# Ledger of designs, part 399: VHH binders against q9y6x5

Target 1, 379 residues: q9y6x5
Amino acid sequence: LPPKLLLVSFDGFRADYLKNYEFPHLQNFIKEGVLVEHVKNVFITKTFPNHYSIVTGLYEESHGIVANSMYDAVTKKHFSDSNDKDPFWWNEAVPIWVTNQLQENRSSAAAMWPGTDVPIHDTISSYFMNYNSSVSFEERLNNITMWLNNSNPPVTFATLYWEEPDASGHKYGPEDKENMSRVLKKIDDLIGDLVQRLKMLGLWENLNVIITSDHGMTQCSQDRLINLDSCIDHSYYTLIDLSPVAAILPKINRTEVYNKLKNCSPHMNVYLKEDIPNRFYYQHNDRIQPIILVADEGWTIVLNESSQKLGDHGYDNSLPSMHPFLAAHGPAFHKGYKHSTINIVDIYPMMCHILGLKPHPNNGTFGHTKCLLVDQWCI
Key: E = the ipSAE of ESMFold2; O = the ipSAE of OpenDDE; V2 = 0.75 times the mean of E and O plus 0.25 times the DockQ between their complexes.

## First folded at step 16 (VHH)

Design wi22 (framework vhh_5j56_2)
Fold by ESMFold2-Fast, scan of step 16:
Structure wi22 (fold): chain B 379 residues (1-379), chain A 127 residues (1-127)
Amino acid sequence: as target 1 above (379 residues)
Amino acid sequence: QVQLVESGGGLVQPGGSLRLSCVASGFTFSPSDFSAIGWFRQAPGKEREGLSDIYGSSESFTSYSDSVKGRFTISRDNAKNTVYLQMNSLKPEDTAVYYCAAGEYIRGSDHWTYDYWGQGTQVTVSS
């Protein structure tokens, strides 16, 4: 009877992979559960920002993880590495595992989800693994299932993160059908392993499981490069983030830097912070820099160097190539239901409902996910 | 703590073949899904270019640059802590110092990074 939820992320799982490749294990999961075909993520369409949006229900300007590389203008701190553990970066929001632990005297468990190895508002996930890419999917799954089965107070919220297909998507690009088919088959086999493990442990029938992702992937090319060094001298600015969204901190007058950049390339948009499109919800945070460059889909911003990546993300969140999917199975979810689209920020209030938690104020709309849930009226 | 040692370079005629070996020392090679061994080369007066890499735990995944695809084959022997590059149909433009490097992918990096490099082995393709 106690509500339990396992949230699984396969990083960079582009929604249309489901149409172009065979996923026998995932299809069996979906047949007895629900599928949301497209999840509209938040801008910028990057790993840390979107993973934190899933568990807070907030746009990046509100939760403070605005990029994988950041500078805070008020404190003058630099996010020194993608796995920086300074709680300062994460404290602008309250993620669901913190709420789970504080509202209901429940435990949370985490295998590698961004933020779960950081104390946030002096609260860290009850059980967690420090980030280490060398830890196998099997070891992550073994720890999560152990914690779900034998903890006091009970683990009611658990997360599991896997770096594929993002790692291979960057290497091969999403249009390399030969190599991506092998990568995606391995992911489908891992989904099969997950379901089999949960069944063997007697957890499957009473556990809610969500399988989702943070973003998609688009094809890049060595023929689609924007050389920033051809437009502006390094002495005029500090580079906070490069590609495909460049974050520019001017060392001289902001208007002068803007004027040097605005006609640099036909394949990127140049925005003063206050002119960033409202639809991005990417303006009201001190970690968003005074000038933002947004490359067109499939274009890479470089500094007088070639790029070896054939796939990338971070682009405009209106692009279908940037969208992940969501599949779910368990007592809270209908069986055999397919839904077209939700916003990634809608996942948080849905998860709070499943767990019986009062959500913190958020940008999600519970009504968007009602049709997925057995205890709700769809229409 | 990790050291990589290349061997198998030398002089070969156009159309010939060579097999390069890369041995990891100082630790036991433990293949993981997000650790790679890659082959790179640097010709005189040119930038270093990536040629091929191999990664994965139970199943190996491989990549190749367009310049060598179909001619070069990467493989590994985990029991011998060794990665190989089989080079066929060698051309004069393949003349370079060949390096192996150990790399990894971490969440949020958006690229594979190669931080540990061997000393290189010379390959010369000449009549």
Scores: ipSAE 0.818, ipTM 0.903, lowest interface PAE 0.6, mean pLDDT 92

Design wi23 (framework vhh_5j56_2; at its last look DockQ between E and O 0.89; V2 from the best seeds 0.87)
Fold by ESMFold2-Fast, scan of step 16:
Structure wi23 (fold): chain B 379 residues (1-379), chain A 127 residues (1-127)
Amino acid sequence: as target 1 above (379 residues)
Amino acid sequence: QVQLVESGGGLVQPGGSLRLSCVASGFTFSTSDFSAIGWFRQAPGKEREGLSDIYGSSESFTSYSDSVKGRFTISRDNAKNTVYLQMNSLKPEDTAVYYCAAGEYIRGSDHWTYDYWGQGTQVTVSS
């Protein structure tokens, strides 16, 4: 019987929430499993890019989902959260569910993980739900557990995505302890429901479960706005993405647009594409625009208007506020082990190892996750 | 066809109270975790200002702008398909047209989006 893995994402779950709030169900999960305190995500620290990095082990410049809003200059196509179903955007990488289905005569199941409702290299997750935010966590969990128990070929890789605490993090900001306490308690209760359901169905002891996230959250303010309209007229460029990383497509000479932007704000860095810091691994893709603006932590780029956001992400991936955590439980994992840090791209080769799959070339380092695994020599 | 209908506006003296109601016509308010009803206002010559919203399925979550926090309270009655805004300690600067709007959060949007709007109800705070 092949190994099975359920990968769960709570969008926007900042790592240090674990130190500032009570999570009785998550702590019980960790007590008999492993905890990675910080996961260093990829730049930009956004939902679609990081969710795709988790399942491909690739930097954004390599897997092609470089933002939540993108423009491809070669094909002249536009990507957004409302039109994300064109396979073109996803075809620069092979996600783990595709590999799982093609290498081992196994099935995959998905409850709304980004990309799972799209055929990628002509392969769609064997079982999936089309994205719909109105579908409850319970319904997502019911479908995933049904598919894990009742599929032929067997479902060996399953994903479950939930939009919180990202949705509330944007509304309240991470420093609103009263409201975030209630949001995070609800999430902990959902983790309790997940574990209880797996136990009730006899899945718990033989299933590997990873609970992680794509990014964190930082506090924003109406006092920390960068008004792009004060620096450059909209006729000079097309805006592909706005905040906190603005993607600028010049309508005139690139150097002229750069010169209008370079001194716009002391709280924003302006890069020509070739000058983007190498440490971001955010340069070698046609979907990365000729000029990229990167706001400092907690600053919001606007177009002559206020912002309702009290929390945001997308900032420099070296910032601890942008980091999620990873917790895991199951036969592949040690019990009661705590690890400090891994890179988000390291999750993919670890998952391939657990499932017995040959990973596609990737940017992760298997050695970084070895100490989490019972079948590995920890050095 | 979706329609939001505001009521309860009118003229009130400074320090007074008003209760606004927002009723859905043509649909039932979603009690999904990512569906919100919000209150907004706009005074002549000013940009539209978000005041408060309510969302959540089994447990409700509420937010308030700094300008109304402590004075205004949002609530909902699912049996009546109605969202309320209780406005206390009203000031002349609260004079505006008040709108309710239905919105949602979707993965990757990074903000709550309000796509369905009522026609508004006038609130005037004057002597």
Scores: ipSAE 0.847, ipTM 0.922, lowest interface PAE 0.6, mean pLDDT 93
Fold by OpenDDE, look of step 17:
Structure wi23 (fold): chain B 379 residues (1-379), chain A 127 residues (1-127)
Amino acid sequence: as target 1 above (379 residues)
Amino acid sequence: QVQLVESGGGLVQPGGSLRLSCVASGFTFSTSDFSAIGWFRQAPGKEREGLSDIYGSSESFTSYSDSVKGRFTISRDNAKNTVYLQMNSLKPEDTAVYYCAAGEYIRGSDHWTYDYWGQGTQVTVSS
């Protein structure tokens, strides 16, 4: 039988939560599997881009999902959290569930993972749920596990997505120990439910499971605001994305817009597209706007509007606060092994290896995850 | 369709208390972890401001603005699909039209969005 893999994402699960809070169920999961303590994600550190990087192994400039809000100047199309179903945005890459499903005697399943309810390269997951935040974790889990257990052709790759602790992280901020403790406990309980469900169905011993996240969360404050309206007239540009990385489409001369913004705040770097640091791998895509603003950690870019969020993400991907973790369990993985760090794009070639798929060209390095796998030599 | 109906507003002296109620129809917040009911207010000549919200299915999570923290308490009755705002130690500055709103968190967002609004109830704090 072909190997099976379930990829689970808890959105906005910062890596150091594992050190600062108790996770009995997750720790048990880790004890019987592997842990990567820190995963360096891709810039910008946002939900749609990073989830797509996990399943493509590509930097954002390569797979084309460069933000949660995008604009294409040629087609004049918009991408947003409420408008994400146009294949136009996703077709610059081939996600792993498409690759998997095109194989003989295999199918893919998905519960709410970004891009899974969209036909990509004219292929949509055999089993999927349309995105609906009102659907409980239990229902998502039940559907995924039913498909894993009873489908023909068999589901060999499945994804499961949950919006916490990101939703609460934005509301409370990651430094709210009281509220975040409750939120994270609930997440751990959900992991417990996941494991229990798999055991009850007889899937636990044969199913490879990866639990990961797309990004972390940093503390924001009303005392750390960057007001763009104080630096430039709103009529001079179109805002495509706001904070903490603003995407600016100039309505006047780009240089003039740049000059008005470059000294707007000591806590914000302003880049022309061609001057974006190479380490971000965030330059070679037409969907990246002519000017980007990058706020320092914990600073929020605002217009003359009040921001009520106490936590945010999207900052420099070198910041530890932006890093998620990866845990895994199953036949493909060692037991009781911990690894310090990998790149988020490294997950894709690993998953391809586990599933016996030929990977598309990607930015990941299989060598970075070899020590996690029982069939590989770890030097 | 979603309907929200506020009640409980009125005239109260400084230092007094009021309890507002918001009855929701067509919107069930008790079955979703990402549905919220919130209280807002708008004073004359001022912008609408968020005061408090409550979300969560099995467990309730609440938040408060600094302006009302320690004085106002949000709660819910799932059986009645009603959210309450207990307002204590009221001040003249609390005079406003109070609104309840229903909303959701959406994947890829950085905030909770409120899409449905009640008609509001007047709260007046005056000697």
Scores: ipSAE 0.903, ipTM 0.952, lowest interface PAE 0.5, mean pLDDT 96
Fold by ESMFold2, look of step 17:
Structure wi23 (fold): chain B 379 residues (1-379), chain A 127 residues (1-127)
Amino acid sequence: as target 1 above (379 residues)
Amino acid sequence: QVQLVESGGGLVQPGGSLRLSCVASGFTFSTSDFSAIGWFRQAPGKEREGLSDIYGSSESFTSYSDSVKGRFTISRDNAKNTVYLQMNSLKPEDTAVYYCAAGEYIRGSDHWTYDYWGQGTQVTVSS
């Protein structure tokens, strides 16, 4: 009876939403399982990088997905949210579903987790959905549960991804209590549907389920813009990514570009790559551009346009607004235990332990998650 | 083939009301949680301005710009694949061509993108 694990992400689920909104279904899930109140994610606090960090245990500089928009100068390749399928980008690490399904009598299933529709090291998830935001949560869940129940070799690791509350968080911002309350109520209903579906199919008692997220969300405003065109002519650089961490590839001498930018705004830090703070673990990859600009929380870098979004993420990973939570339930987990914090990279070695997999070299610390697990002595 | 057709524009006096309709064809917007229909306007010599949008599959989620909040109401009739903009307390500054547009959200985009546009309907508020 190999252990089974379902990993679920609700994108952009800020940790303190749990304190500020009502979640009867998620609260029941937590009550019979474990909660980590704050997960310290990786810089930059963007969707593709943090989802890959969860499943590799690696900092972004080590797994190579360093932003939602990237450029490789040698191959001239571009990566974006709509151009993410080239294995070139993903091949600097081995995600857990690849390791899992290469074991005897195991397979992996995926409903739209970033990277699961890509053949990474010539290996694509055994069962997967091509990314399509039009596919409902119910259809994603139905496919995952069908694969968990009916596959040979059995599916032992599955992922499920949903775009909320990120989509609405960008539109409203986290401070819009009226609208975010309705969005988050819908998400709690989906969690209730998830649990009920698993119970009805006889999966609930023997499946380990992790519900987590990649990052939070902070409030933005039309009054907090940094106009980059006011500081530097766009002809002096190639813009690889814009906000809130801009990635700047100089077209002229790098020091000249830096000098034009360093006093552009008191609400933005400008770093030469070698000067990026060590605590970010965001330096040692060729996909990190020679200059990055890091906006202060709630500030948006623009080129000479207004911004339509009222919420954003990508900021410094020390900010509580950027932190998600983690909840888990299943035979591997204690019941009714709350833990204050872990690092997002710690999730990978914990998942490998639950599944009986040998982890690849990674940045996580298994000891940080021992208190969540029934088979570990918590010291 | 995605098509959007606006109707309901016209001439109105200040303080008056109009109801705009946007009929969608070639897709069904209510089957996706991440498909949106938005209303925009453009006055001569001005930039296009986003006014309001509506999204969601079973429940409707709406947003409004500060310039129209409290005066305009967006709604939809999923059976007719139609989105409405009820425009009340109209002012001369509301004079513009009004467009509906279809947009979507995808993972990692960090914003909603509107790629399909109607031809517009003229709204004129006489002073």
Scores: ipSAE 0.839, ipTM 0.927, lowest interface PAE 0.7, mean pLDDT 94
ESMFold2 (binder alone), look of step 17: mean pLDDT 79; pTM 0.809

Design wi24 (framework vhh_5j56_2; at its last look DockQ between E and O 0.88; V2 from the best seeds 0.00; counts 0 for: unsure alone 64.0 < 65)
Fold by ESMFold2, look of step 17:
Structure wi24 (fold): chain B 379 residues (1-379), chain A 127 residues (1-127)
Amino acid sequence: as target 1 above (379 residues)
Amino acid sequence: QVQLVESGGGLVQPGGSLRLSCVASGFTFGSSDFSAIGWFRQAPGKEREGLSDIYGSSESFTSYSDSVKGRFTISRDNAKNTVYLQMNSLKPEDTAVYYCAAGEYIRGSDHWTYDYWGQGTQVTVSS
């Protein structure tokens, strides 16, 4: 029978939560499958960009979702977390569910993975839920498992997205042991429910399941604020995105705006677009603004003197605090195997291999994930 | 439509206590993991300050600002669709109009957004 894959994301699940908190259900999942302890994600380390990188294998500059907030100067279009449905933003790449369901006798299902409720290249996931944060994990899981079990043509690729621990991570910060342990226990219970549901439906032994995340979380503080209004009058620029990577569209000469910002804080790097470090792979897209500001870890760029967040992400992707994990179980994967590191873009060619799909051109390296797979020589 | 009504404000001496209530309509507590009710305050000439919130479906998750942590307690009664703020050890600096607000978290927002506000209730802490 054709191989099937369920891709699950728990948003903002920092890799070292596995060492610092207890996860009996996730650890059982790992024990019978594989673990990648750290996944090196893409810059900027934000939700929409990294979820799209997982399913396209592309850096943000290449797939065009370069932030959670974007502006296109030619079309005057805006993208945000609440305004994300225009296919214009998504059409610079082909995500794996589009490729999958265009194959003969295959369909795709989705429970709220970013982009799955958008007709990308005039193709929307065969079965999908419109994004609505009010829909419970149980309902998302019930829809996914119903589609995996009862669809014609069969669903061979499915996605499932959950907003935790990101939502609570922003409220408490990753170092709030008391509150985060309750949050993470709930997530572990949801993983237990997922596994139990798959077993009850007879899917567990023959469905490949990847549990991963898009980024981590770092601790923030009222003592670590960068006040832009202290450095530059708001009339000199349009603010496209604020923190921790600010996207600045100058209203006056770009060099004048740069000069006003370059010494604003020792805890912030200011880059002209052409000077963005090559290691970020974050330069070659018109949606990347002429000036970006990159705060140091744990620093928050604000317009006012206060901030309510205690945790954040979006920082330099070399920071371990920004890295998620990956766990997987199923017939394609070894049992009881631990791997140290892959790149988040490597997940796409691995998934294409599992599903028997020809990958589009991408930035991933299949060889980085070969040791996870039973059908590959690993030396 | 979401509607929030605060009550329980008034005049109290330093060191005293008050219990604020927020009754909601068009919004059901515990219906979503990512819906919250928060308490805020605004003193004359000051910016609005977030104090505490409560969210979650089956379990309640709470947060507190440093200015009220240990003195204020947020709780909810889902049967009455009401959120409470128990304010103990009140100080003159706590004098403000207190508001409750309904908020949500959505993927990619990076913060909880509060879009629906009550009319406010005055709390005055004075000798």
Scores: ipSAE 0.839, ipTM 0.928, lowest interface PAE 0.7, mean pLDDT 94
Fold by OpenDDE, look of step 17:
Structure wi24 (fold): chain B 379 residues (1-379), chain A 127 residues (1-127)
Amino acid sequence: as target 1 above (379 residues)
Amino acid sequence: QVQLVESGGGLVQPGGSLRLSCVASGFTFGSSDFSAIGWFRQAPGKEREGLSDIYGSSESFTSYSDSVKGRFTISRDNAKNTVYLQMNSLKPEDTAVYYCAAGEYIRGSDHWTYDYWGQGTQVTVSS
């Protein structure tokens, strides 16, 4: 039988939550599997880009989902959290569920993972749920596990997405110990439900399961605001994305806009597109706007508006607060092994290996995950 | 067709208390972990501000603005599909039209969005 893999994402699960809170169910999961303590995600550290990087192995500049809000100047199209269904945005890459499904005697399933309810390269997951935040984790889990267990051709790759602890992280901030403790306990309970469900269905021993996240969360404050209106008139540019990485489309001369913004705040770096640091791998795509603003950790870019969020993400991907974790269990993985760090793009070649798929060209390094796998040499 | 109806507003002296109610129709409380009911207010000549919200299915999560922390308490009765705002230690500065709103969190967002609003109820704090 072909190997099976379930990829689970808890949005906005910061890596150090594992050190600062108790996760009895997740710890049991880890004890019987593997843990990568820190996963360096891609810049910008946002939901849509990083989830697509996980399943493509590509930097954002390469797979084309460069933000949660995008604008294409040629087609005049917009991308947003409420407008993400146009294949135009996703077709610059081939996600793993498409690759998997194009194989003989295999199918893919998805519950709410970004891009899974969109036909990409004219292929949509055989089984999927349209995104609806009102759908419970239980229902998502039930559908995914039913498909994994009863489908023909068999579902060999499945994704499951949940919006917490990101939603609450934005509301409370990651430093709210009281509220985040309750939120994270619920997440751990959901992991318990997942494991229990798999065991009840007889899937636990044969199914490879990866539990990961797309990014972390940093504490924000009303005392750390960068007001762009203090530096430049709004009529001089179009805002494509705001905080903590603003995407600026100038309406006047780009240099003039740049000059008005470059010294706006000591807590914000301003880059012309061609000057964006190479380490971000965030330059070679037309969907990246001519000017980007990058706020320092914990600072929020605003337009004379009060921000109600106490936590945010999207910052420099080298910041530990932006890093998620990865845990895994199943026949492909060692038991009781912990690894310090990998890059988020490394997950893709690993998943391809587990599933016996030929990976598309990608930015991941399979060698970084060898120690996690029982069939590989760990040097 | 979600409808929200506020009640409980009125005239109260400084230091007094009021309890606002928000009854929802077409919206089921506690059915989703990512749906919220919030209280807002708008004073004359000022912008509308968020005060408190409540969300969660199996258990309730609440939040408060700094301006009302320690004085206001949000709660819900799912059986009655009603959210309450207990307002204690009221100040003249609390005078405003108070609104309840229903909203949700969406994947890829950085905030909770409120799409449905009540008509508002007047709260006046004056000696």
Scores: ipSAE 0.907, ipTM 0.955, lowest interface PAE 0.5, mean pLDDT 96
Fold by ESMFold2-Fast, scan of step 16:
Structure wi24 (fold): chain B 379 residues (1-379), chain A 127 residues (1-127)
Amino acid sequence: as target 1 above (379 residues)
Amino acid sequence: QVQLVESGGGLVQPGGSLRLSCVASGFTFGSSDFSAIGWFRQAPGKEREGLSDIYGSSESFTSYSDSVKGRFTISRDNAKNTVYLQMNSLKPEDTAVYYCAAGEYIRGSDHWTYDYWGQGTQVTVSS
């Protein structure tokens, strides 16, 4: 029968949490599988962009989900965490579940992964749950495992998304070891529940499972605020996204707005779109605004107010604090192998290989992940 | 529809204690990992500030602002659908209208958002 893959994301799971906290269930998973210690994500290091990069293998400028809040000047459409179901935003790329359904006449299943409750190129995941944060991990897992066992055509690609440790990371910050240890222990217990459920249902030995995340988390502080209102009046621009990468749409001359911003804080870089560093691969898309502001690690951009946020992400993707990990187990993967680093865009061509799918053109390099796979020669 | 009702405010001397209660209808405390009840306050002529919240389903997680950490304690009684704020060592600068609010975390929001608010209860700390 065709190979099967379950892709699991715990949002905001910083890579070095694995070294600073105890994860008995995750460590048992890794012992019989593989661990990639750092995954270099795409810029901007945010939830929607990186989740879409995982399943498309593309930089944000190529797949079109360039932030968690976006504006398209031609259509005057707005994208946000509460308004993410318009296919317009997702149609610049083809995610793996669409490819899975169209190339192989197989089914896909999804529990809350960004984009899976949206028809993309007129194709929606065969089985899916509409996004609702109130739905428990157990209910998401029950649906995914039911669909993996009871589908025709068979579900060969399934996704499972959970909002922690991102939700608590924002509230406590990664340096709050007391509270973060309780949060992370709960996540480890959920991983234990996942493995136990798959074993109970007879799925474990024949299913490939990837556990990963979209980004990390860094410590923020009331002592590290950039007050944008001290730089520029609200009448001169429309704010599309705020922190830590602000997306600025000028209401007046772009150069005048740039001049008001460029020397406002030593802890923020101000870029005209064409001056955004090439290493970010964050320039060639109409949804990237004419001016972007990039705060230094741990600095928060605010509008004349305090921030309650003790943790954040979105920062420079070269920062280790922004990196997630990847762990995997299953017939496609070696057992007990550790790898140092891959790029987040490399996950897509690896998953296509496991599923026997022809990848769409992408920014990933299959060679970067081949040492993880039993059917590949590791050079 | 979510409704929240605060009670337990009043006049207290500096150094005194009060316990505020927040009772909900149309919302069940502890039913979701990403649903929170928070306590906020607003003094005359000041912006509203967040003080404390409690969230989680089976296990409760709590947070506190620096201004109240060590003095205020949030707790919940799921059977009574009530959240409490125990306020100790009260100071004149704690004088404000105290609000209970129900909120949630959703993927990509990068913060907890409070959409349902009670009417508030007055706390006055004076000699």
Scores: ipSAE 0.847, ipTM 0.922, lowest interface PAE 0.6, mean pLDDT 93
ESMFold2 (binder alone), look of step 17: mean pLDDT 78; pTM 0.801

